# Miniprotein binders against q96jn8r1131to1294, part 147

Target 1, 164 residues: q96jn8r1131to1294
Amino acid sequence: TLEFLENHGKNILLSNGNRTATRVASYNQGIVVINQPLVPQLLVQVRIDFLNRQWTSSLVLGVITCAPERLNFPASACALKRAAWLLRGRGVFHNGLKICEKFGPNLDTCPEGTILGLRLDSSGGLHLHVNGVDQGVAVPDVPQPCHALVDLYGQCEQVTIVNP
Key: E = the ipSAE of ESMFold2; O = the ipSAE of OpenDDE; V2 = 0.75 times the mean of E and O plus 0.25 times the DockQ between their complexes.

## First folded at step 14 (miniprotein)

Design kp21 (at its last look DockQ between E and O 0.94; V2 from the best seeds 0.88)
Fold by ESMFold2, look of step 14:
Structure kp21 (fold): chain B 164 residues (1-164), chain A 96 residues (1-96)
Amino acid sequence: as target 1 above (164 residues)
Amino acid sequence: DEKERKIEEIIYRAFELSDEGDLEEALELIVEAIRLAVENKDEELLVWAIYIIANIAQELGDPELLEKVLELAEEAYELTKDPEIKWLIEYLEKDK
């Protein structure tokens, strides 16, 4: 069963059998990680439950390729120094380097109720799904094993893991 | 550790500036962070700082700076053997 890992950002409370993550303070320290690695054709999906439109930036979605259980998470996913492949706004980033200017929708404008999904294809390509629709390959060959990550940043205050 | 946290903060600030489009200020700051990481012998922060200056150079579209960043990355790889810097070298070579 997919759950958020107990090792998470300092401002996160887990609930609903560790399938719901809520950021309960500030705008950051909201990193959560799915408790098992992505395998080909496993679709990990989260629903955006609550947004606070006071902020201009919103959640970051992606993967980390290092072991997450003992990792010391920074305040924001963009401060991950290594082993990170992130979708933020319209861009794709690796360790702070923008490797794609525009991919998929702008995550900063996704409304409450949006279901965002990540999966690996048979070649190790990382796909983004939005409301069930495959957006294509964000990262063509992600090192494995990797774990799906969500940073409840800015606007995003709650997400829930949902079944496909 | 105290110096490490300060260097880390400088690198992240340079990233923020570059993300906001303040590329010249970001460049000045990341160059300082690289100098400090080298002096402090902080290999992990050096590798990350090289990622950030690579991003800044890419956004500036400055081929001379990109070449200098590649040379720096190659030297850092010889020193650290960090696979993250190896990936970056290959990325920069592919990107002209």
Scores: ipSAE 0.841, ipTM 0.929, lowest interface PAE 0.5, mean pLDDT 92
Fold by OpenDDE base, look of step 14:
Structure kp21 (fold): chain B 164 residues (1-164), chain A 96 residues (1-96)
Amino acid sequence: as target 1 above (164 residues)
Amino acid sequence: DEKERKIEEIIYRAFELSDEGDLEEALELIVEAIRLAVENKDEELLVWAIYIIANIAQELGDPELLEKVLELAEEAYELTKDPEIKWLIEYLEKDK
């Protein structure tokens, strides 16, 4: 069963069998990691449940290639020092380096109800899915094992893991 | 560790500035962070800082600076043998 790990950002409250993450304070400290590592052909999806328009920016989605149980989460995924591959806005980042300027839809403007998915293909390419539509390869060769990461940042206050 | 915390804060601030488009100020900060990381022999923060300066150089579109970053990364790899630095070197070489 796909769940968020108990090791999470300080402002996160887990519920619904650890399948729902809610950021209950401020605009940051909202990183969560999904328990099972990504494997080829496994589609992991989260639904944006609630947005708070008080803030700017929105969730960051990506993967980490370090052990999630030992990770000391920074206030934002953007501050991850290593082993991070992140989708923010329309950009793709690796350890703070923008490796793609324009990819897929702008995550900062995805409305409530949007279902975002991550999937590894057989060649190690990381795909983004939006409402069931494959947006293509965001990262061409992701080290494995890796875990899906969601940073409930800015507007994004709640997400839920959903089945395909 | 106070020194480590300070270096981390500088690196993150440099990233924020670069993200906001204040690239020259970001560059000044990240260079300082690199100096401090080397002085403190903090390999983890050094690697991170090199990624950030690479990003700044990329955003500036400065080929000379990018070359200097590549040289820095190569030196760092000789020191740390960090696979993340190896990745960066390969990335920077492909973008030439």
Scores: ipSAE 0.883, ipTM 0.948, lowest interface PAE 0.4, mean pLDDT 95
ESMFold2 (binder alone), look of step 14: mean pLDDT 79; pTM 0.763

Design kp23 (at its last look DockQ between E and O 0.94; V2 from the best seeds 0.89)
Fold by ESMFold2, look of step 14:
Formats: C-alpha cells, structure tokens, sequence
Structure kp23 (fold): chain B 164 residues (1-164), chain A 98 residues (1-98)
C-alpha cells in the first residue's frame, strides 16, 4: 500500500498508518515522499486536510528522481539542488529553473479538501490530477525511477494519502 | 563544510530574490555564488548555480546572458559529464531557436 516514507522532513509527524503527514512546527521542514516509485498504472493522490492561512504560500507537489530513503532533505523542496521536478503555485520547476509559467490551478489557493494526484503516462509524462480531473502533462519526460514528493510548506499543515 | 553551506545559502537566496521579481539583485548574488563555487572547486553547487542563473537570464529575456550561461554549462559538462547539466544544455539550445 502507499505510505509516506519514514525518511521525511524534521517537522513532520506521520500518523494513520503513515498515510497522513502533519507539519507540527514552523512553516518548512515538511518534505514527505511516497514509499513506491511512480509507474504508469499508479495514481498517487493526497487530500489537503488542513491549511493555516497565516502563510501566503502553500504546498509544493512533484517528483524526485534520486533514491529518497537516505536523502538529507533541505528545509524546503525549492532548495533541492538536483533530481527535482516541482509544481509550485502555477509554475513547473526543474532544480529552480521555471520550465512552465502557468500549469493547472494555483496550488497556493487550493482549499482544504482538494485532492491532488500525480501519475506517469506511457511516455514518461508527469500528469497532475485535481479532484479527479487530469490537468495534462506538467513534465513531458521524467526520468525513472521517480518518487512522488509533497512539501507541506507554509499554509499546508496536513495531507492524507487517499485511494483513486 | 562552512564554505559549502555559505555558497548554498547564497544560491538559495538568489533563487528567492528571482522568485520575488528582484532580478538585478538575484543576478548579482548568483554571480558571486558562481565565483565562490569555482574558487572552492564545488562542482555540484556550480551546476545548481548554473540552473539558477539560467532561470534569471530567462526571466530577464537577455540573449547575451543566456549565451554566456550556455558556455558556462558546456564547460561544466566537459569537466563533470553530469546528466543534470546535459539536460540544461539541451533545454537552453532549444531556447536559442527563434
């Protein structure tokens, strides 16, 4: 079954059989990774459970293409120096380079209850799903293996893995 | 290593400034980070810094700067054969075509 990996940001508390991640301090140190690599048939979905509107920015969603089990996570996903493909706000980023200005909804304004999904298509394209609706290809050819990553940043204090 | 941590912090700050639209300040900072990474022979941080200056150059719409970034990336690729810099070179080459 899909679970958050035991190796995670230092402000994260895992619960609900490691299917729920809560950021319990500050605004950062909230990176979590799904315990299985993405494959074409696998849709990884998380629900936004709790937002704190004190902050202006919210979660970052994406994939990492290096082995996550022993990786030392930075304070924020945006500080991943390599092997990272991230959806943030409305932008798509690779290692800090913005490769798409506007893709999908603005993640900073998604309300509690929003279900966000990631999957690979047969060509290695990374798709975003929002409340079950495919938003299209965010990244056309992601190296494999890759793992889904969520950074419980700013507003986002809790997410739960949910089934499709 | 304290020098590596300092360089890393400068690169991230340049990214933040770029993200906030402070492109001139971001450029000044990332150029310093590149100089320090070269001086310290930190190829991994140099590759990341090249990604960040590529982003800044792209947002500035500065073709001369993009050309210099491409040259820097090509030199780094010859030394390292890092696939991350190869991807970036290919990305920048596509951007050269009008």
Amino acid sequence: as target 1 above (164 residues)
Amino acid sequence: DEKERKIEEIIYRAFELSDEGELEEALELIVEAIRLAVENKDEELLVWAIYIIANIAQELGDPELLEKVLELAEEAYERTKDPEIKWLIEYLEKAKEE
Scores: ipSAE 0.861, ipTM 0.934, lowest interface PAE 0.5, mean pLDDT 92
Fold by OpenDDE base, look of step 14:
Structure kp23 (fold): chain B 164 residues (1-164), chain A 98 residues (1-98)
Amino acid sequence: as target 1 above (164 residues)
Amino acid sequence: DEKERKIEEIIYRAFELSDEGELEEALELIVEAIRLAVENKDEELLVWAIYIIANIAQELGDPELLEKVLELAEEAYERTKDPEIKWLIEYLEKAKEE
């Protein structure tokens, strides 16, 4: 089953069989990684459970291509030095380089209840799903193996892994 | 160590500034970070810094700077053979053609 790894940001509290992640302090230190690597045809989805509107920005969604079990997580996904492909706002980033200016909906404005999904296609393209709708390829060729990453940042205080 | 931490902080600050639109200040910081990374022979931070300066150059829309970044990346790749740098080189070269 899909779960968040025990290795996570220091402000994260896992519950519900490690399927729910809650950021319990501040606005950052909220990175979690899903245990199973992405493989073609596997749709990994998380639901935004709670937003705290006192903060700006929201969750970052993406993948890492390094081993997650022993990764020392920075305060935010944006500070990942390498092996990171991230969706933030409407942008797509690779190791801090914006490789796409406008992609899909603005993650900073997704309301509670929104279900966000990641899926690799057979050619290694990383797709974003929003409420079950394929938004297209965010990253055309992602190195494998890779793991889905969620940064509970800013407004986003809780997410839960949900089945398709 | 302390030097590594300092360089990391500068790189991240440069990123933040660029994200806020303070591109000139971001550029100054990232250039310093690159200098320090080279001096400290920190290949990991050098690679990261090159990504950040690429982003800054891209945001500035400065073709001359982008060319300099490409040259820097190529030099770094010759030394490190880091696949992340290889990716960046290919990205930048493709971007020039579009």
Scores: ipSAE 0.885, ipTM 0.950, lowest interface PAE 0.4, mean pLDDT 95
ESMFold2 (binder alone), look of step 14: mean pLDDT 78; pTM 0.745

Design kp3 (at its last fold request DockQ between E and O 0.96; V2 from the best seeds 0.90)
Fold by ESMFold2, look of step 16:
Structure kp3 (fold): chain B 164 residues (1-164), chain A 96 residues (1-96)
Amino acid sequence: as target 1 above (164 residues)
Amino acid sequence: DEKERKIEEIIYRAFELSDEGELEEALELIVEAIRLAVENKDEELLVWAIYIIANIAQQLGDPELLEKVLELAEEAYERTKDPEIKWLIEYLEKDK
């Protein structure tokens, strides 16, 4: 069963059998990781449950390619110094380098109820799904194993893992 | 280590400035961070700083700076053999 790992950002409260993550303070310290690495047959989906529109930026999605169980998470996913492939706004980033200017929708404008999905294809390409629609390859040839990550940043205060 | 934390903070601040469009200020700050990381012999922070200056150089559209960043990355790769630097070198070389 897909769950968020117990190792997470310090402002996160896990509930609903560790399938729901809530940021309970501030605007950051909200990194969560899915408890299984991505494999081609696995579609990891989260629903945006609550947004606080007082902030301008919203969640970050992506993968890390290092072991997450004992990792000391930074305050924000964008401060991951290595092994990080992130979707933020409309951009795709690797370790702070923007490798794609526009991919998929602007994550900063996705409303409550949006279902965001991550999966690998057979070539190791990372796909984003939005409300069940494949947006294509965000990151070609991601090193494996890799682990799905959500940063409940800014606007995003709660997400829930949902089944495809 | 307090020196490591300060260098990390400078690198992340440079990233934030570049993200806000303050490219000249971001460049000045990341150059400082690189100098400090080299002097402190912190190869992990240096590798990250090279990613950030590569990002800034791309946004500036400055081919001379991009060539200097590639040279810096190649020097770091020879010392570290870090596959993340190898990936960056390959990325920058495709973007010629």
Scores: ipSAE 0.872, ipTM 0.939, lowest interface PAE 0.5, mean pLDDT 93
Fold by OpenDDE base, look of step 14:
Structure kp3 (fold): chain B 164 residues (1-164), chain A 96 residues (1-96)
Amino acid sequence: as target 1 above (164 residues)
Amino acid sequence: DEKERKIEEIIYRAFELSDEGELEEALELIVEAIRLAVENKDEELLVWAIYIIANIAQQLGDPELLEKVLELAEEAYERTKDPEIKWLIEYLEKDK
């Protein structure tokens, strides 16, 4: 069963059997990690439940390759020091280095109800899915094991893990 | 500790500035962070700072700076053997 780990950002409140994450304060401190590591052919999806337009930017989606249970979460995923592969806006980042300028849709403009998915292919490529549509490989050769990470940042105040 | 926190804040600020397009200021800060990380013998923060300066150099499109970053990364790898640095070296070499 897919759910968010209890180790999460300070402003996160988990509900619905830890399948729903809500940022209940400010615009940051909203990182959550999904319990099960990504394995090939497993599609992990989250739905954007609520957006708050008073803020700018939106959620960051990606994976970490360190042990999530021991991770001391920074205020933003962009401040992860290592072992991070992140999708922000249209960019792909590794430990703060932009490795792709334009990839897929702009995550900052995804409306409520959008379902975002991550999947590893057989070659270790990390795919982004948007509303069930494979957007292609965002990160090739992702180290394994890795865990899906969602940073409820800015506008994004709630997400829920959904089944394919 | 306080020194570590300070260095972290500088590194992140450098990233933010680079994200905002303030590349010259970002470069100044990240160079300072690297100096401090080396002085404090903080290998983790040094590795992170090298990623950030690589990001800045990449945005500046400065081939000389990129070469210096690569050299810095190689030196750091010789000391730390950090796989994250090895990844960066390979990335920078392929991006030439």
Scores: ipSAE 0.908, ipTM 0.959, lowest interface PAE 0.4, mean pLDDT 95
ESMFold2, look of step 14: ipSAE 0.864; ipTM 0.936
ESMFold2 (binder alone), look of step 14: mean pLDDT 79; pTM 0.745
ESMFold2, look of step 15: ipSAE 0.850; ipTM 0.931
ESMFold2 (binder alone), look of step 15: mean pLDDT 80; pTM 0.765
OpenDDE base, look of step 15: ipSAE 0.908; ipTM 0.959
ESMFold2 (binder alone), look of step 16: mean pLDDT 79; pTM 0.760
OpenDDE base, look of step 16: ipSAE 0.907; ipTM 0.959
ESMFold2, fold request of step 17: ipSAE 0.867, 0.855, 0.867; ipTM 0.940, 0.934, 0.939
ESMFold2 (binder alone), fold request of step 17: mean pLDDT 80, 80, 80; pTM 0.777, 0.778, 0.777
OpenDDE base, fold request of step 17: ipSAE 0.907, 0.907, 0.906; ipTM 0.959, 0.959, 0.958

Design kp4 (at its last look DockQ between E and O 0.95; V2 from the best seeds 0.88)
Fold by OpenDDE base, look of step 14:
Structure kp4 (fold): chain B 164 residues (1-164), chain A 96 residues (1-96)
Amino acid sequence: as target 1 above (164 residues)
Amino acid sequence: DERERRIEEIIYRAFERSDEGELEEALELIVEAIRLAVENKDEELLIWAIYIIANIAQELGDPELLEKVLELAEEAYERTKDPEIRWLIEYLERDR
């Protein structure tokens, strides 16, 4: 079953069999990683449960290609210095380098209840799904194995892994 | 390591400034970080800094700077053989 790993950001509290992550303090330190690596055709989805409008920006979604169990998480996904492929706002980033300016919907404006998904295709392309709709390939060739990462940042204070 | 922490903070600050559109300040910061990383012989932070300066150069739309970044990346790859630096080189060459 899909769960968040126990190795997570300092402000995260896991519940619901580790399927729900809640950031309980500040606006950052909210990185979580899903236990099972992405494999082709596996759709991993999280639902935005709660947004706190006190903050700006919202969750970051992506994958890491390093071992998540040993990773010392920085305060935000944007500070991951390697092995990171991230969707933030409408941009796609690799280790801080913007590789796509406009992709899919703006993650900073997704409302509560939005279901975001990640899926690898047979060619190693990373797809973003929004409410079940494939938004296309965000990253054309992702190294494997990789793990889905969610940074509960800014407004996003709670997400839950949901089944397709 | 205090030096490592300092360099990391500067790199992240450079990224933040670039993200906010303050590209000249970001460039100054990242150049400082690169200098410090080289002095400290920190290859991991150097590689990260190269990614950040590549981003800054890309945002500036400065082809001369991009060429310098490519040269820096190639030099780093020669020393480290890091696959992520190789990726960056291929990326930068593709977009030329």
Scores: ipSAE 0.887, ipTM 0.951, lowest interface PAE 0.4, mean pLDDT 95
Fold by ESMFold2, look of step 14:
Structure kp4 (fold): chain B 164 residues (1-164), chain A 96 residues (1-96)
Amino acid sequence: as target 1 above (164 residues)
Amino acid sequence: DERERRIEEIIYRAFERSDEGELEEALELIVEAIRLAVENKDEELLIWAIYIIANIAQELGDPELLEKVLELAEEAYERTKDPEIRWLIEYLERDR
């Protein structure tokens, strides 16, 4: 069953059978990773549970294509040096390089209750889902294996894995 | 390694400054980080720094800088054969 890995950012507290992640301090150190790699049949969905609108930026969503179990996480997903494909605001990034200016919704404005999903298509394309609606291909050919990643950054204080 | 940690910090600071729109300061920082990564022979940090200066060059809209970034990437690829650099080279050449 889908759970967040016990290897996570320092400010994360896992609960609800490791299906809920809460950032309990500061604005960063909130990276969590899903325990199973993405495969074409697997849709990973998280619900935004709590937001603190004090902050300007919100969660980052994406995948990492290196082994996550013993990875030393940086303070923010944007500091991942390699093997990272991230959705941030409206942009798509690879290792800090913006490869698309506008894709899907602005993650900085998604309200509490929004359900965000990631899946691979049969060609290795990474799809974003928003409240059940496929937003299309964010990244056309992600190396496999890869794991879904959420950075509970800024506004985002809690997410929960939900079944598709 | 304290030197490695310092280089990582400078690269991330360059990213932060570029994200805030301070492109001139970001460029100065990333050029220094590249110099240090080369001196330290840290290919992993150099590759990341090349990604960050590529991003800064795109935001500046500076084709001469992009050419220099491509040259750096090609040189790093010849030394390492790292697929992350190959991806970046292909990306920069396809978008031109």
Scores: ipSAE 0.817, ipTM 0.919, lowest interface PAE 0.6, mean pLDDT 91
ESMFold2 (binder alone), look of step 14: mean pLDDT 78; pTM 0.742

Design kp5 (at its last look DockQ between E and O 0.90; V2 from the best seeds 0.88)
Fold by OpenDDE base, look of step 14:
Structure kp5 (fold): chain B 164 residues (1-164), chain A 96 residues (1-96)
Amino acid sequence: as target 1 above (164 residues)
Amino acid sequence: DERERRIEEIIYRAFERSDEGELEEALELIVEAIRLAVENKDEDLLIWAIYIIANIAQQLGDPELLEKVLELAEEAYERTKDPEIRWLIEYLERDR
């Protein structure tokens, strides 16, 4: 069963059998990691449950290639100093380096109810899915094992893991 | 460690400023962070800082700066053999 790990950002409250993450304070400190590592053909999906429009920006999606159970999470995914591959807005980042300027839809403008998915293909390419539609390879040849990461940042205050 | 925390904050601030388009300020910040990381012999923070300065250089479109970043990365790799620095070197070389 896919769940968020107990090791998470300081402002996160887990519920619904750890399948729902809610950021209960401020605009940051909202990183969560899914327990099972990504393996080829496994589609991991989260639904945006609630957006608070008093903030700017929204959730960050991606993967980490370090052990999530021992990670001391920074306030923002953008402050992950290593082993991070992130989708923010329309950009793709690796350890703070923008490796793609325009990819897929703008994550900052996804409405509530949007289902976002991550999937590794057989070649190690990381795919983004939006409402069931494959947006293509965001990151080629991602090191494995890796874990899906969601940063409930800015507007995004709640997400829930959903089954395909 | 307070010094480590300070360096981390500067690195992140450099990223933020670059993300906001303030590239000159970002460059000043990251150069300072690199200097501090070297002083503190903190290889992890140095590697991160190299990623950030690469990002800044990429945004500036300055080939001379990019070359300097590559040299810095190669020097760091020689010392650390860190695979993430190797990745960066390969990335920078590919985009030349």
Scores: ipSAE 0.906, ipTM 0.958, lowest interface PAE 0.4, mean pLDDT 95
Fold by ESMFold2, look of step 14:
Structure kp5 (fold): chain B 164 residues (1-164), chain A 96 residues (1-96)
Amino acid sequence: as target 1 above (164 residues)
Amino acid sequence: DERERRIEEIIYRAFERSDEGELEEALELIVEAIRLAVENKDEDLLIWAIYIIANIAQQLGDPELLEKVLELAEEAYERTKDPEIRWLIEYLERDR
């Protein structure tokens, strides 16, 4: 059963059997992590439920490659110092280093109802799916095990884990 | 630790300024953060700061700075053997 982990950003409220995460204050402190590592070839998906367009930037999506249960999360995913591979806007980042300038759609413009997915391929490549459509390999060889991470940042105030 | 928290804040601020296109200010901030991390002997923050100055150096397109960043990364690798800094070294050499 895929659920958001109880260890999460301070402004998050979990609901719907821990499958829904809501940022209930401010614009940050909204990091959530899915409780099971990615299983190669199996798609993990979240739906954007609610956006507040008063903010400019939106969610960050990615993986962490260290154990998340006791990790002390920073206010924003971009401040993760290690073990982080993040999709933000159209960029791909590793520990604050932009390794790709243009990948997939601009996450800052995804509307409510968009379903974002992460999948490891057989080579360890991390794929982004948008509304079921594979966008290709964002990161060619992600260390395993890794966990899916969403930062409900700025515009993004609620996401829900959905089944493929 | 107050010193650790302060260094961490400067590193993240440097990232933010670089993300906003203020590369000169970002570079000044990250150089200060590196100096403080070295003084504090905080290898974890130093490794992260090296990631951030690598990011800034790429945006500047400054090959001399990138060489200095690689040298700093190699020195940190010799002290720590941290796979995160090894990954960065390989990335910087490959992307050249």
Scores: ipSAE 0.863, ipTM 0.937, lowest interface PAE 0.5, mean pLDDT 92
ESMFold2 (binder alone), look of step 14: mean pLDDT 79; pTM 0.749
ESMFold2, look of step 15: ipSAE 0.841; ipTM 0.929
ESMFold2 (binder alone), look of step 15: mean pLDDT 79; pTM 0.746
OpenDDE base, look of step 15: ipSAE 0.904; ipTM 0.957

Design kp6 (at its last look DockQ between E and O 0.93; V2 from the best seeds 0.89)
Fold by ESMFold2, look of step 14:
Structure kp6 (fold): chain B 164 residues (1-164), chain A 96 residues (1-96)
Amino acid sequence: as target 1 above (164 residues)
Amino acid sequence: DERERRIEEIIYRAFERSDEGELEEALELIVEAIRLAVENKDEELLIWAIYIIANIAQQLGDPELLEKVLELAEEAYERTKDPEIRWLIEYLERDR
């Protein structure tokens, strides 16, 4: 069963059998990781449950290619200095380097109820899904194993893992 | 560790400034962070700083700066053989 790992950002409260993550303070310290690495048959999906429009930026979605169980998470996913491939706004980033200017929808404007998905294809390409629709390859060849990550940043205060 | 924490803070601040579009300030910060990382012999922070200056250089569209970033990355690769810096070198060469 897919769950968020118990190792998470300091401002996260896990509930609903560790399938729901809520950021309960501030605007950051909200990194969560899915408890299984991505494999081609696995579609990891989260629903945006609550947004606080007080903030201007929203969640970051992506993968890390290092072991997550004992990782010391920074305050924001953008401060991951290695092994990180992130979708943020409309951009795709690797370790702070923007490698794609525009991919998929602008994550800062996704409304409550949006279902965001990550999966690997057979070539190691990382796909974004939005409301069940494949947006294509965000990152063409992600090192494996890799682990799905959500940073409940800014606007995003709650997400829930949902089944495909 | 105190010096390492300070260098990390400067690198992240440079990233934030670049993300806000303050490219000249971001460049000044990251150059200082690189100098400190070299002085402190912190190869891991230096590699991250090279990623950040590569990001800044791309946004500036400055081919001379990109050449210098590539040289710095190549030197770091020769010392460390770190796959993260190898990936960056390949990336920068594909986009030239």
Scores: ipSAE 0.849, ipTM 0.933, lowest interface PAE 0.5, mean pLDDT 92
Fold by OpenDDE base, look of step 14:
Structure kp6 (fold): chain B 164 residues (1-164), chain A 96 residues (1-96)
Amino acid sequence: as target 1 above (164 residues)
Amino acid sequence: DERERRIEEIIYRAFERSDEGELEEALELIVEAIRLAVENKDEELLIWAIYIIANIAQQLGDPELLEKVLELAEEAYERTKDPEIRWLIEYLERDR
């Protein structure tokens, strides 16, 4: 079953069999990683449960290609120094380099209840799904194995892994 | 390591400033970080800094700077053989 790993950001509290992550303090330190690596055709989805409008920006979604169990998480996904492929706002980033300016919907404006998904295709392309709709390939060739990462940042204070 | 932490903070600050559109300040910061990383012989932070300066150069649209970044990346790859630097080199060459 899909769960968040126990190795997570300092401000995260896991619940619901580790399927729900809640950031309980500040606006950052909210990185979580899903236990099972992405494999082709596996759709991993999280639902935005709660947004706190006190903050700006919202969750970052992506994958890491390093071992998540040993990773010392920084305060923000944007500070991951290697092995990171991230969707933030409408941009796609690799280790801090913006490789795409406009992709899919703006993650900073997704409302509560939005279901975001990640899926690898047979060619190693990373797809973003929004409410079940494939938004296309965000990253054309992702190294494997990789793990889905969610940074509960800014407004995003709670997400839950949901089944397709 | 205090020195490592300092360099990391500067690199991240450079990214933040670039993200906010303050590209000249970001460039100054990242150049400092690169210098410090080299002095500290920290290859991991150097590689990260090269990604960040590539991002800044890309935003500036400065072909001369981009060429310098590519050269820096190639030099780093020669020393480290890091696959992520190889990726960056291929990326930068593709977009030329």
Scores: ipSAE 0.906, ipTM 0.958, lowest interface PAE 0.4, mean pLDDT 95
ESMFold2 (binder alone), look of step 14: mean pLDDT 78; pTM 0.744

